# Miniprotein binders against q96jn8r1131to1294: the designs that were tried, part 116

Target 1, 164 residues: q96jn8r1131to1294
Amino acid sequence: TLEFLENHGKNILLSNGNRTATRVASYNQGIVVINQPLVPQLLVQVRIDFLNRQWTSSLVLGVITCAPERLNFPASACALKRAAWLLRGRGVFHNGLKICEKFGPNLDTCPEGTILGLRLDSSGGLHLHVNGVDQGVAVPDVPQPCHALVDLYGQCEQVTIVNP

## First folded at step 10 (miniprotein)

Design yf60
Fold by ESMFold2-Fast, scan of step 10:
Structure yf60 (fold): chain B 164 residues (1-164), chain A 82 residues (1-82)
Amino acid sequence: as target 1 above (164 residues)
Amino acid sequence: SPEEIIEEIKKLIEEAIWLAMKGDKTKAVELLQKALDLVNKLGDTEFQKAVDDALKAIDKGDPWYAEYILDEALELAEEKSE
């Protein structure tokens, strides 16, 4: 039932009933957003399908609080500024500020087959799950409504939504 | 004009980040130094600081963060020139 929105970065091609996103060019223009709000206790998961090692850095995960259906997506999620809370490498970022230095495993080194999940707890805390393991609260008290976002940046060229 | 200078800065920044993403830090730094020279002509001290911070990010191997810093600085510079 979960799908990627038809509104996405210009280098994205959706397939598999809008459950698979492929970045077909460059290292950027690869933002995709889940079609329903991330409501408390909903676990949204994606699997890393393909990594291209010619690029540095890899995918970014997070949440966006602006309406995504008609958003003009920037080249990378970093340009979303105040509208997004982002997990990249081992950092947590919001509005140009690294708000946490070492959170969870390094997303730049997760291999193909890794399943990454996002979930809000009952207090609005954003959790990262890695291969089914809850890494804890990355961001407390996320504004709602919010949507799960994946930026197929750098090495990560394909992800697929997977059910828990 | 400021608008023409900003457009040239933007092109240098875009090429620098692309090179850094390919792993060519040396060429990326060279292009950002050229961008810094143009930013100095604008007299925009906040933009100058942003380019300096981006140079440090590239040197540390973090082109994503460099892009983050520079995108914000470019947006502000473009708004000022309108």
Scores: ipSAE 0.430, ipTM 0.690, lowest interface PAE 1.9, mean pLDDT 88

Design yf61
Fold by ESMFold2-Fast, scan of step 10:
Structure yf61 (fold): chain B 164 residues (1-164), chain A 82 residues (1-82)
Amino acid sequence: as target 1 above (164 residues)
Amino acid sequence: SPEEIIEEIKKLIEEAIWLAMKGDKTKAVELLQKALDLVNKLGDTEFQKAVDDALKAIDKGDPWYAELILEEALELAEEKSE
C-alpha cells in the first residue's frame, strides 16, 4: 500500500497509518516521499487538508531520483538539485533552474480539498493531475527509478494520500 | 576575509527569507540590500546578479524562488573561497 516513507523532513509528523503528513513547525523542513517507486501507470494522489495563510507560497510537488530511505532531507526540496524535478506555482524546476515558466494551474492558489496527482506515462513523461484532470507532461524522460515527493512548504501544513 | 564576508551574507539571507515568509517584505528587502553591499565587496558578479534576481522575486511575493537563487549562488561563492 501507498504510504509516506518514515524518513522525512524534521518538522513532519506522520499519522493515519503514515498516509497523512502534518508539518508541525515553521515554514520548511516538510519534505515527504512516497514509500515505493513511481512506476508507469501508477497515479499517486494527495489531498491538501490544511492551509495556513500566515505564510506565503505553498506546497511543492515532484519526483526524486536518489534513494530516499537514508537521505538527509534538506530544509527545502530546492536543495535536492540534480536529484529532483519540482512543480511549484506555475513553474517547473530542476537543479537550481526554472526549466518551464508556465505549466498548469498555479499550485500556490489551490484551495483545501484539492487533490494533486503525479503519474509517469509509458514514455517516461511526468504528468500532473489536478482534481482528476491531467495537466499534461511537465517533465519529459524522467530518470528511473524515481519516487513522488511532496514538500509541505509555506501555507500547506497537511496532506493525505488519497486512493484513485 | 572572504570567508567572514560570506558568513555575514549567509546570516542576512537566512533572516531575509524568514521575514519574507512571514510577510515582512520591507525588512526582507532591507536585509538583502545589505547582503548585496557585502557581495559587491567580494567582486562576485554572478552572486551580485543572484541577489538582484532574489530582490525581484521577494518584491513579487516569491521567497521560495529567492531562496533557490541565493542558495545556488552561496554554494558557488563558498567553493571559490576554498
Scores: ipSAE 0.472, ipTM 0.706, lowest interface PAE 1.6, mean pLDDT 89

Design yf62
Fold by ESMFold2-Fast, scan of step 10:
Structure yf62 (fold): chain B 164 residues (1-164), chain A 82 residues (1-82)
Amino acid sequence: as target 1 above (164 residues)
Amino acid sequence: SPEEIIEEIKKLIEEAIWLAMKGDKTKAVELLQKALDLVNKLGDTEFQKAVDDALKAIDKGDPWYAELILQEALELAEEKSE
């Protein structure tokens, strides 16, 4: 079964059988990673449960290619650099670079209840799904193995893994 | 001395990003201008450019990107001071 790893950012509290992640302090230190590699056709989905509107930005979603079980997580997923491909707002980011400016809907404006999904296609393309709608290939040829990552940054203080 | 200056820059950046995340662009910009003054004392032109780019990002309402730029610059500055 899909769960968040017990290794996570220091401001995270896991509950609901490690399927719910809550950031309990500040705006950062909120990285969580799914316990299984993102293999082709596996759809990993999280629901946005709670937004704290005192903050001006929101969650980041993506993949990492380093082993997450013993990783010392940085304050923000952007610091993972070469190991991470990240979706934030309408941008796609890798290694400190914005590699796509307009991809899918603006993740910073997704309301509570939005379901966000990550899936690899058969060719290694990373897809974003929003409320069941495939947004297309955000990142081609993702190195494998990789793991789905959610950074509960800014407004997004709680997410829950949901089944397809 | 460079290590002490970098530590002060780091504190200013952390507070500036926190303020920008709260929506207080004006105070965030003030603190980044103070950080820029300290970066100028280091003579690090790449770091100076990073602060300028971060100021533009905050003006556009993108403190996440500002933090990304500034954290990269801080890491490089710390490596140079070793």
Scores: ipSAE 0.540, ipTM 0.760, lowest interface PAE 1.6, mean pLDDT 89

Design yf63
Fold by ESMFold2-Fast, scan of step 10:
Structure yf63 (fold): chain B 164 residues (1-164), chain A 82 residues (1-82)
Amino acid sequence: as target 1 above (164 residues)
Amino acid sequence: SPEEIIEEIKKLIEEAIWLAMKGDKTKAVELLQKALDLVNKLGDTEFQKAVDDALKAIDKGDPWYAELILSEALELAEEKSE
């Protein structure tokens, strides 16, 4: 059963059997990680439950290839310098470098109720799914093991894991 | 000392990003310009460039990217200061 790890950003409160993550303060300190590796063909999905438009930007999601159980998470995923591939707005980022300018829909504009998914294909390509629609390969050849990460940054204050 | 200057720069950057995230671009830019003055005292030209790039990002409405650039520059500056 997919859950968020107990190791998470300082502003996160987990509920609903660790399937709902709420950021209870500020705009940052909101990183959560799925409790099991993203193995090929596993589709991990989260629903955007609540957006606070006081803030300028919104959530980031992606994968990290280090063991997350004891990580000291930085204030935001952008500060992760070790083997992190992140999707933010329309950009794809690898360890702080923008490697793609325009991929998929703009994540900063996804409304409440949007379901975002991450999946590895059989060749290790990382796919983004939006409301059940595969957006294609954002990152080829992701090293394994890797874990799905969501950063409840800015506007996005709550997400819930949903089953396919 | 360089370490005290870096700590002051860090506080200015943190406040500037918070203000930018709330949409107060004008105050964010003012604080980053103060940070730039302190970076100039360090003589760190790479950090100067990072602050300039972050100012452009905030001007374009992208404080997340500004935070990315500045967090990297701060880590490098702290490493250089021993």
Scores: ipSAE 0.456, ipTM 0.726, lowest interface PAE 1.8, mean pLDDT 88

Design yf64
Fold by ESMFold2-Fast, scan of step 10:
Structure yf64 (fold): chain B 164 residues (1-164), chain A 82 residues (1-82)
Amino acid sequence: as target 1 above (164 residues)
Amino acid sequence: SPEEIIEEIKKLIEEAIWLAMKGDKTKAVELLQKALDLVNKLGDTEFQKAVDDALKAIDKGDPWYAELILYEALELAEEKSE
């Protein structure tokens, strides 16, 4: 039942029953959002299908607490000025401000085939999972409801939602 | 007019970030320096600071951050010109 919303960045094409997102142009305008709220213990996972190494940097993922169905997405997720908690490279960002220097592996260097997951624990802590391994709490006390977001930025041109 | 100058700045910024994202740091810097000359003609000190910070970000290998701050500065400059 997990799908990407039809509201997405303008360079995105959805396929595979809205479970695969492909960025078909440029390096930006590649934001996608999961179609239902990230409720506690739900593990949302995406697989990196294709990396284009002509670009620098790569995928960003995280959560937003605003309603995504009619949201006008900026060129990149880090430009979201409110209600966004994002993982980029090794950093954790809240509304464009870096709030943690080093968390988990460097997302800019994850190879094709990597499975990245987001999960809320019972205390509202946002967890990153990498290839099935829980990296710990990236963001404590995330406001509810929230929605999982993936930004196909830079090198990352395709992701697919995968089940555990 | 300020609107025409902002349009040219936007074009230079978009091309500069495209080049930086492809790893062509030298050409990106050259285009941002041209943008800075135009920003100086606007007299917008916040925009000037944003371009300076973007040049530093590109030098550090963070063109994504340069894109972020430059697009914010462009949005503010467009609002001010009305």
Scores: ipSAE 0.575, ipTM 0.793, lowest interface PAE 1.3, mean pLDDT 89

Design yf65
Fold by ESMFold2-Fast, scan of step 10:
Structure yf65 (fold): chain B 164 residues (1-164), chain A 82 residues (1-82)
Amino acid sequence: as target 1 above (164 residues)
Amino acid sequence: SPEEIIEEIKKLIEEAIWLAMKGDKTKAVELLQKALDLVNKLGDTEFQKAVDDALKAIDKGDPWYAELILWEALELAEEKSE
């Protein structure tokens, strides 16, 4: 069963059998990781439960290639650098660099209730799904093993893992 | 001391990003300008560039990227003062 790992950013509180993550303070320190590797064809989905519009910017999604169980998480997923491929706003980022200018919908504007998904295809391409719709390949040839990551940054204060 | 200056810069950066994240660009820029004055006292040209780049990011509505740049520069400055 899919759960968020007990190792997470310091501002996270897990509930609902570790399937709901809530950021209880500030705008950062909100990284959570799925409890098993993102293997090809596994679709991991989270629903945006609560947006606090006091903040600018919103959630970041992606994958990391380092082992997450004992990782000392930084304040923001972007600080993971070479280990992370991240989708933020309309951009795709790796190692602090924007590697794609416009991909998919603007994640900063997705409303509460939006279901966001990550999936690897059989060639190792990372796909974003939005409300069940495949947006295409955001990152080709993701190294394995990798793990799905959600950074509850800015406006996004709560997400819940959703089964297909 | 350099260590005391770095700690003051860190506090200014933390408050500036907080304000930028809340949409108060004007106050965030004012605090980052104060941070830049302190960075100039350190003589750290890479840190100076990072603050300038962060100011541009905030102006463009990207405090997430500003935070990334500033935390990287701060970490390097702390290492140098060891």
Scores: ipSAE 0.527, ipTM 0.748, lowest interface PAE 1.6, mean pLDDT 89

Design yf66
Fold by ESMFold2-Fast, scan of step 10:
Structure yf66 (fold): chain B 164 residues (1-164), chain A 82 residues (1-82)
Amino acid sequence: as target 1 above (164 residues)
Amino acid sequence: SPEEIIEEIKKLIEEAIWLAMKGDKTKAVELLQKALDLVNKLGDTEFQKAVDDALKAIDKGDPWYAELILDDALELAEEKSE
């Protein structure tokens, strides 16, 4: 059973059995984490339900290697520098640095209904899936355990976990 | 004091990012230029470069990246002043 953890950013409201996350205020404080570690071959998917175009930028996906159950989440995922690998726009970020400039489609332009997925391969490579299509390895050799993270930042105000 | 200057810089940065996220680039840039003046008074060349890079990011329509750059610079400046 995949759910969002009850520990989340303070602007988040969980519904639908903790499978839907809604950001109810501002543009930030919208980090949610999946309730199970991302183990090899597990595909975690979320659907973009609602975009509010008054804001710039949109959601960020990634993984964190710190324990999320008691973590004090910062206002945005960009502050999780050392423990996080983040995908935003076309960039891949770690430790406050852009480690890849052009990876996959531009996440800032994904419309409502887009399904975004994260998966570790057998070698520990982190893959992004977009509408069922594997975009390849965004990050090699992710340390374990790690946890899938979604930052409902900017335009993206609602996501729902969907089954493969 | 350096601590008081850093707190003022932090407030300017937070407001600038919020305005940029709303699409008000003009006011965001004005506030970051004020932050840059304060950073110059600190004599922190690393922080100065971070504000310059953040200004470029906001100009290009990327306040998320600006926030990434500035958050790191603020944390480092706060450590130096303690």
Scores: ipSAE 0.471, ipTM 0.722, lowest interface PAE 1.8, mean pLDDT 89

Design yf67
Fold by ESMFold2-Fast, scan of step 10:
Formats: structure tokens, sequence, C-alpha cells
Structure yf67 (fold): chain B 164 residues (1-164), chain A 82 residues (1-82)
């Protein structure tokens, strides 16, 4: 069973058997990581439960290649640098650089109820799924092992893991 | 002294991003302009460009991207001071 790790950003509260993550303060310190490595064909999905429009920007999805169980998480996933490949808005980001300008739908505008998924294909390509629809390869050749992460940044204050 | 200047820049950046995230672009820009004055004292032209790019990102309503740009510039400036 997929769960969020008990090691997480300082503003996160886990509930629902560690399957729901809520950011209880500010706009940041909201990184959560799935409890097992993202192996090929495993589809990890989260649902956007609550958006707070007092903030700009919204959640970031991605993968991290360092061991997450004891990691001292930064305030925002953008500070993970070399360890992370991130999807935010319509961009793909790695190591402080925007490596793809337009990929998939704009994640900053996804409404409550949207289901977002991450999956590795057999060639190591990272795929984004939106409401069950594969958006294609966002990042080729992701290093292994890697772990799915969600940064509850800005507007997105709650997500829940959902099964396929 | 450069280390003290970098610490003050960092505080100004953190407050500016927080204000921009709340939609207060005017105060965010004012704080980033103060940060730019301090960056100019360091003589770091790459950091100056990063602040200018971050100001453009704030103006376009993208403080997340501004934070990405500025975090990278801060890390590089801190490395130069070691």
Amino acid sequence: as target 1 above (164 residues)
Amino acid sequence: SPEEIIEEIKKLIEEAIWLAMKGDKTKAVELLQKALDLVNKLGDTEFQKAVDDALKAIDKGDPWYAELILDQALELAEEKSE
C-alpha cells in the first residue's frame, strides 16, 4: 500500500493512514514523498483536495533521486537541485533550470478533484497522467532509484493518494 | 562583511517572495530593489542579473520561478564567499 513517508516538510500533517497530506501553515515547507521507490509501471496518483486562492502558484510534482527517509527537506522543492526533476505549471525543471517550456496542461490551473499521476516506463521515461490520461514523457532516462514527490506549494493545501 | 551582506540579502529575498506569494507585488519589488542595492555592493554581476530576472518573474505573477532563480544565485554567491 502506498503511503506518504513520515519524514516530510515541517508544515505537513499526515492523516487518513498517511494517505492524506495537509499543509497547515504558510505557502511552503510542504514536500511529501511516497513510501516506496517509483519502479517501472508503478502508477502513483494523488488527488487535489483543497486549493487556497490567497496564494499564487500551486503544487509541484516530480521525482527525487536521493534517499528521502532522513532528508532535511528544504522550504521548496526547487532547492533540491540535482536530486530532483520537477513538473510545475507547464514547465519541467531540473537543477535550477527550465529544461522544457511547454509540457502537458498547466498544473497551476488544475481544479480541486484533479487526479495527477507519475509513472516510469520500461525505458526510464517519466510520464505525467492527468485524470487518467497519459501526457507523454516529461523526462527521459530518470536515474534509479527514484521516489515520487509532491510539493504542496502555494494554493494546494491538501492532496490524497488514490489507487488506479 | 561579504557574509553579513549575503545574510541580509537572503532575508530580503525571503520576505519579498512571501509578499509576492500573497499578491503584494509592490512591497515585494521594494524589498528586491533593496536586495539589488546590496548585491551591487558585492560586485556580483551574475547575482545582479538573477535579481533583475526575478523582478520580471514577480511582475509576470510567477514568484515560484523568482524563488528558483534567486535560490540558485544565493547558493552560488555563498560558494564564492567560502
Scores: ipSAE 0.625, ipTM 0.803, lowest interface PAE 1.1, mean pLDDT 90

Design yf68
Fold by ESMFold2-Fast, scan of step 10:
Structure yf68 (fold): chain B 164 residues (1-164), chain A 82 residues (1-82)
Amino acid sequence: as target 1 above (164 residues)
Amino acid sequence: SPEEIIEEIKKLIEEAIWLAMKGDKTKAVELLQKALDLVNKLGDTEFQKAVDDALKAIDKGDPWYAELILDYALELAEEKSE
């Protein structure tokens, strides 16, 4: 069963059998990671439950290639540097660099109820799914093992893992 | 003292990011400009560049990149205070 790891950002509270993550303070310290490696064809999906429009920008999705079980998470996912490939706004990022400028919808404007998914294809390409629709390959040749991560940054204060 | 200046820079940086995240770019830029003035007194060009780059990132509407740069600047500051 897919769950968020008990190791997470300092502002996160897990509930619903570790399937719901809530950021209870500020705008950052909200990184959560899925408990199983993202193996090829596994689709991990989260639903945006709550947006607080007091803040600018919103959630970040991606993968992390370092072991997350005992990692001391930084304030935001962008500080993971070489260990992470991230989708935020309209861009794809790695190690502080924007490696693709327009990919998928603008994550800063996805409404409550949006279901976002991550999947590796058989060639190691990372796919984003939005409300069940495959957006294509955001990142080719992702190093493995890797884990799906969600950074509840800015407006996005709650997400829930949904199957399938 | 340099240590007190570094602590003030850290506070200004943290407050600037908070204000930028609430959409108050004007006040955020003002606080980073104060931080830049203090960093100039330290004579550390790498630290100065980091704060200046963060100011530009906030102006451009990229608080994620600003936070990344400023986390690096805070690590530099922590090294100096040891």
Scores: ipSAE 0.373, ipTM 0.650, lowest interface PAE 2.3, mean pLDDT 86

Design yf69
Fold by ESMFold2-Fast, scan of step 10:
Structure yf69 (fold): chain B 164 residues (1-164), chain A 82 residues (1-82)
Amino acid sequence: as target 1 above (164 residues)
Amino acid sequence: SPEEIIEEIKKLIEEAIWLAMKGDKTKAVELLQKALDLVNKLGDTEFQKAVDDALKAIDKGDPWYAELILDWALELAEEKSE
């Protein structure tokens, strides 16, 4: 069964059998990682449970290629650099660089109840799914193994893993 | 010392991003301009450009991107000062 790893950002509290992640302070230190590698054809999904409009922007979603089980997580996923490919707003980011300007819907504006999914295709392309709809390939040729990551940044203070 | 200046810059950046995330763009810009003055004392042209780019990101309402830019610049500046 899919769960969030017990190793996570400092402001995270896990509940619901490690299937719900809540950021309990500030706007950052909210990185969580799925407990299994993202293998081709596996769809990993999270639901946005709670948005706090005190903050300006919202969650970041993506993959990391380093081993997450004992990693000292930084305050924000952007600091993972070479190890991470990240989706935020309408951009795709890797290693401190915006590698795509306009991909999929604006993730900063997704309401509570939105279900976001990550999947690798058979060619190693990373796909974003929004409410069951495949948005296409955000990142080609992701190195493997990789793990699905959610950064509960800004407005997004709670997510829950959802089965297909 | 350069290391003390970099630590002050880092604190200003951290507070500026927090304020921008809270929606206080005016105060965030003030702190980043103060950081820019300190960066100018270092004579680090690449860091100056990074702060300018981060100011533009804050102006557009994108503090996450500002943080991304500034994290890279800070790491490079810290390496250079050692």
Scores: ipSAE 0.602, ipTM 0.789, lowest interface PAE 1.3, mean pLDDT 90

Design yf7
Fold by ESMFold2-Fast, scan of step 10:
Structure yf7 (fold): chain B 164 residues (1-164), chain A 82 residues (1-82)
Amino acid sequence: as target 1 above (164 residues)
Amino acid sequence: SPEEIIEEIEKLIEEAIWLAMKGDKTKAVELLQKALDLVNKLGDTEFQKAVDDALKAIDKGDPWYAELILDEALELAEEKSE
């Protein structure tokens, strides 16, 4: 049921029934969005399939509260000015502004095979899960509806949606 | 034309960020200095400040932030030229 939307960054190729996203060029233009809203208690998970150590940064994970089906995606997710909450490295960002310095593990150092998850709790708190382990609330009170987003930036060249 | 100058700036910025992402700060800085020369020909003080801030970000090991502020500056410059 869960798939990546066919509207995505220009360097993305979808395969495996739109459940695998591959960035086929450069280090950017790799934003993908899950096809269904992130409703409370739904755990959306992606597995890191391939890392290219040529690049210094890696994937970004988060949510947007605008409709993604016809969005013109920027080169990187942090350039989104449309109600976006993003996890990059160890930081939490809201519309391009860093709101937390140190949350969870460093996403730039997660190895191939790592499973990253996003979930809203019943109070609207956004949780990050790493290999099944809840890292806690990264962002409180996320507006709904919202959509899970992955930016295949830098090192991360392929992810696949994984069922819990 | 301003539009052709902006297109050349965009190419230099894209290559500079590419190099910085690979860890080649020296070549990235060189290309951004070339972009700065073209920005000065446009007379765009805000764009000049964005390039200066991007150079500092690359020096501190944050080429992603450099990309963010330069993309915004390019969008604003394109709007001014229309």
Scores: ipSAE 0.127, ipTM 0.538, lowest interface PAE 4.6, mean pLDDT 85

Design yf70
Fold by ESMFold2-Fast, scan of step 10:
Structure yf70 (fold): chain B 164 residues (1-164), chain A 82 residues (1-82)
Amino acid sequence: as target 1 above (164 residues)
Amino acid sequence: SPEEIIEEIKKLIEEAIWLAMKGDKTKAVELLQKALDLVNKLGDTEFQKAVDDALKAIDKGDPWYAELILDEALDLAEEKSE
């Protein structure tokens, strides 16, 4: 069953059998990673539980292709310069470089209750799902194995893994 | 209070770093200059140096390093205010 790894950003508290992640301080240091590799057709979903509007930015999600169990996470996912593909705002980023200007809805404006999903298709394309709707291929040919990552940055202070 | 000033500094830093990461260097620098004014009101010389170093990092195109050093400075400032 899907859980967040015990190795996470320093401001994270895990609860609900490691299926809920809460950022308990500041606006950063909120990276969590799913405990199992994102294999083709596995849909990993998280629900936005709480938003704090004192901050301007919000949740980032994507995949990393390095082993997460011993990573020393940076303050934000966008600081990852190796083996990272991230969705932030409306942009798609690879190792800190913007590779797409507009993809899907603006993640900075998704309300509480939004369910965000990541899935690999059979050819290694990374898909974003928003409230059950496939937004298409954000990143083609993601190397495997890879791991789903959520950065509880800025406004987003709590997410919960949601089973289909 | 120092705690209220630190919270305002945090908000300015969060927005500045976010803008810098998306390439809006000019706006990021303006917000960090505002943060520096508040840091000066705290009288925290170490934090002032961290903001100066962060401004240099952003000028070089490295907002990730800027966030790292500001994050550490914020932790120390919060400890001092407790």
Scores: ipSAE 0.598, ipTM 0.836, lowest interface PAE 1.5, mean pLDDT 90

Design yf71
Fold by ESMFold2-Fast, scan of step 10:
Parts: sequence; C-alpha cells; structure tokens
Structure yf71 (fold): chain B 164 residues (1-164), chain A 82 residues (1-82)
Amino acid sequence: as target 1 above (164 residues)
Amino acid sequence: SPEEIIEEIKKLIEEAIWLAMKGDKTKAVELLQKALDLVNKLGDTEFQKAVDDALKAIDKGDPWYAELILDEALYLAEEKSE
C-alpha cells in the first residue's frame, strides 16, 4: 500500500494511516515523499483537500533520485539543487533550473478536489495526470530508482493519497 | 554556538518571508537585515550573498524566489554545522 514516509518536512502531520498529509503551520516545510519507488506504470495520485487562499503559490510535485528515508529536507522542494525534477505553476524544473516554461495546467490554480498523478512510462518519461487526464511527458529519461515527492507549499495545506 | 545562531537566523527568515508574501515588505527587510547581522557572525560568505539576493528579490516583488535561495542557504549552513 502507498503511504507517505515518516521522514517529512517539519510542518507536516500525517494521518489516515499515513495517507493524508497536513501542513499545520506557515507556508513551507511541507515536503512529503511516497514510501515506494516510482516504477514504470505505477500511477501515484494525490487529491488536493484544502487550499488556504491567503497565499499566492501552491503545491509542487515531482521526483527525486536520492534516498528519501533520512534526507534532511530543505524548507521548499525548489531549494533542492541535485537529483530533483519538479513541477511548479506551469514550469518544469531540474535541480533549481527551469527547463520548460509551459507544461500542462497551472498548478497554482488547481481547485480543491483536483487529483494530481505522477507516472513513469516504459521509456522512463515522467507524466503528469490531472483528474485522470495524461498531460504528456514533462521530463524524459528520469534516472531510476526515483521517488514521488509532493511539496505542500503556500496555498496547499492538505493532500490525500487516492487509488486509481 | 553555530547551531544556536543558525536556529535564530531560521526564525528570522521564516518570519521575513511570511511577511513579504503577505505584502509587508518593510518589516520583511528589517528582519532580513537582522538575519544578515547573524550570518556575518557565522562568517558564511555564500549565506551573506543569498541574503543580499533575497533582499533584491523581495524588492522586485518575488518573495517566492527569495524563499528558494534562503532555504538553500539554510540547508547548506545546517549541513556544515552537523
């Protein structure tokens, strides 16, 4: 079964059998990682449960290729300068550098109830799914093993892992 | 100790970014200036540059970029003190 790891950002509280992550303070320190590597064809999905509209930006999601179990997380996923491929707003970022300006819908405008998914295809391409719709390949040739990451940044204060 | 100084810097940065994101640039700059004074005590030139760059980002209306670079600097400072 898919769960969030017990190693997470300091402002995260896990509940619902480690399937729900809530950011209980501030706007940052909200990184969570799925407990199993993202293997080809595994679809990992999270639902946006609660948005706090005092903040402007929202969640970031993507993959890391380093071991997450004892990683000292920075306050924001975008501060990761190595081994990270991230989706923020409409941008795709690799190790803090923007590698694509416009990909998929704007993640900062997804409403509560939106289901966001990450999947590797058979060629190692990272796909974003939004409410069941494949947005295409955001990142080609992701190194493996890799781990799905969600940063409950800004507006996004709660997500829950949901089954396909 | 370096660990105590870093903890105080972290609190100042978190408050400053929170205020900047809520539109209070004046208080954010004041708190980042206090953080810079503490960073100078650490002798960390990379961290000093990050605070300066963060101040410029806040001035330009991009506290999110300021958060990114300050989060990175804090991460590296904590690694050095471990």
Scores: ipSAE 0.017, ipTM 0.192, lowest interface PAE 6.3, mean pLDDT 86

Design yf72
Fold by ESMFold2-Fast, scan of step 10:
Structure yf72 (fold): chain B 164 residues (1-164), chain A 82 residues (1-82)
Amino acid sequence: as target 1 above (164 residues)
Amino acid sequence: SPEEIIEEIKKLIEEAIWLAMKGDKTKAVELLQKALDLVNKLGDTEFQKAVDDALKAIDKGDPWYAELILDEALWLAEEKSE
């Protein structure tokens, strides 16, 4: 069973058997990580449950290749300077550096109910899925093991892990 | 201790960015100036520059960039103190 790890950003409250993450304060400190490594062909999906439109930017998702169980999370995932590949807005970022300007839909505009998925292909390519539709390879050759990460940043105050 | 000073800096930065995100630039700048005073006591010139750059970003209406700069600087400062 896929769950969010007990190690998470300080503004996160886990519920629903650690399958729902709620950011209970502020706009940041909302990083959560899936409890199992993202192995090839495993599709990890989260649904956007609640958006607070007080904030302009929204969730970030991606992978990290460091061990997450004792990781000291920064306030925002985009501040991670090593071992991180992240999707924010329309950009793809590696360790804080934008490596692709325009990939997939704008994550800052996805509505409540959107299901976002991460999957590695057999070659280590990281794919984004949006409402079941594969957006293609965002990042080639992601090192393994890697772990799926969601940052409940800004507008996005709640996500739930959903099965395919 | 450096760890206690960093914790106080972190609280000031978190509050400042919160206020800047809400559009209260004046209070955000005041809190970052207090954080800068504490960073000066640490003697961390890289962190000092990060706070200066964040102040400029907030002045230009970009609190998101200010957050990225300060989050990185805090993370590096915390590593140095361990």
Scores: ipSAE 0.014, ipTM 0.300, lowest interface PAE 7.6, mean pLDDT 84

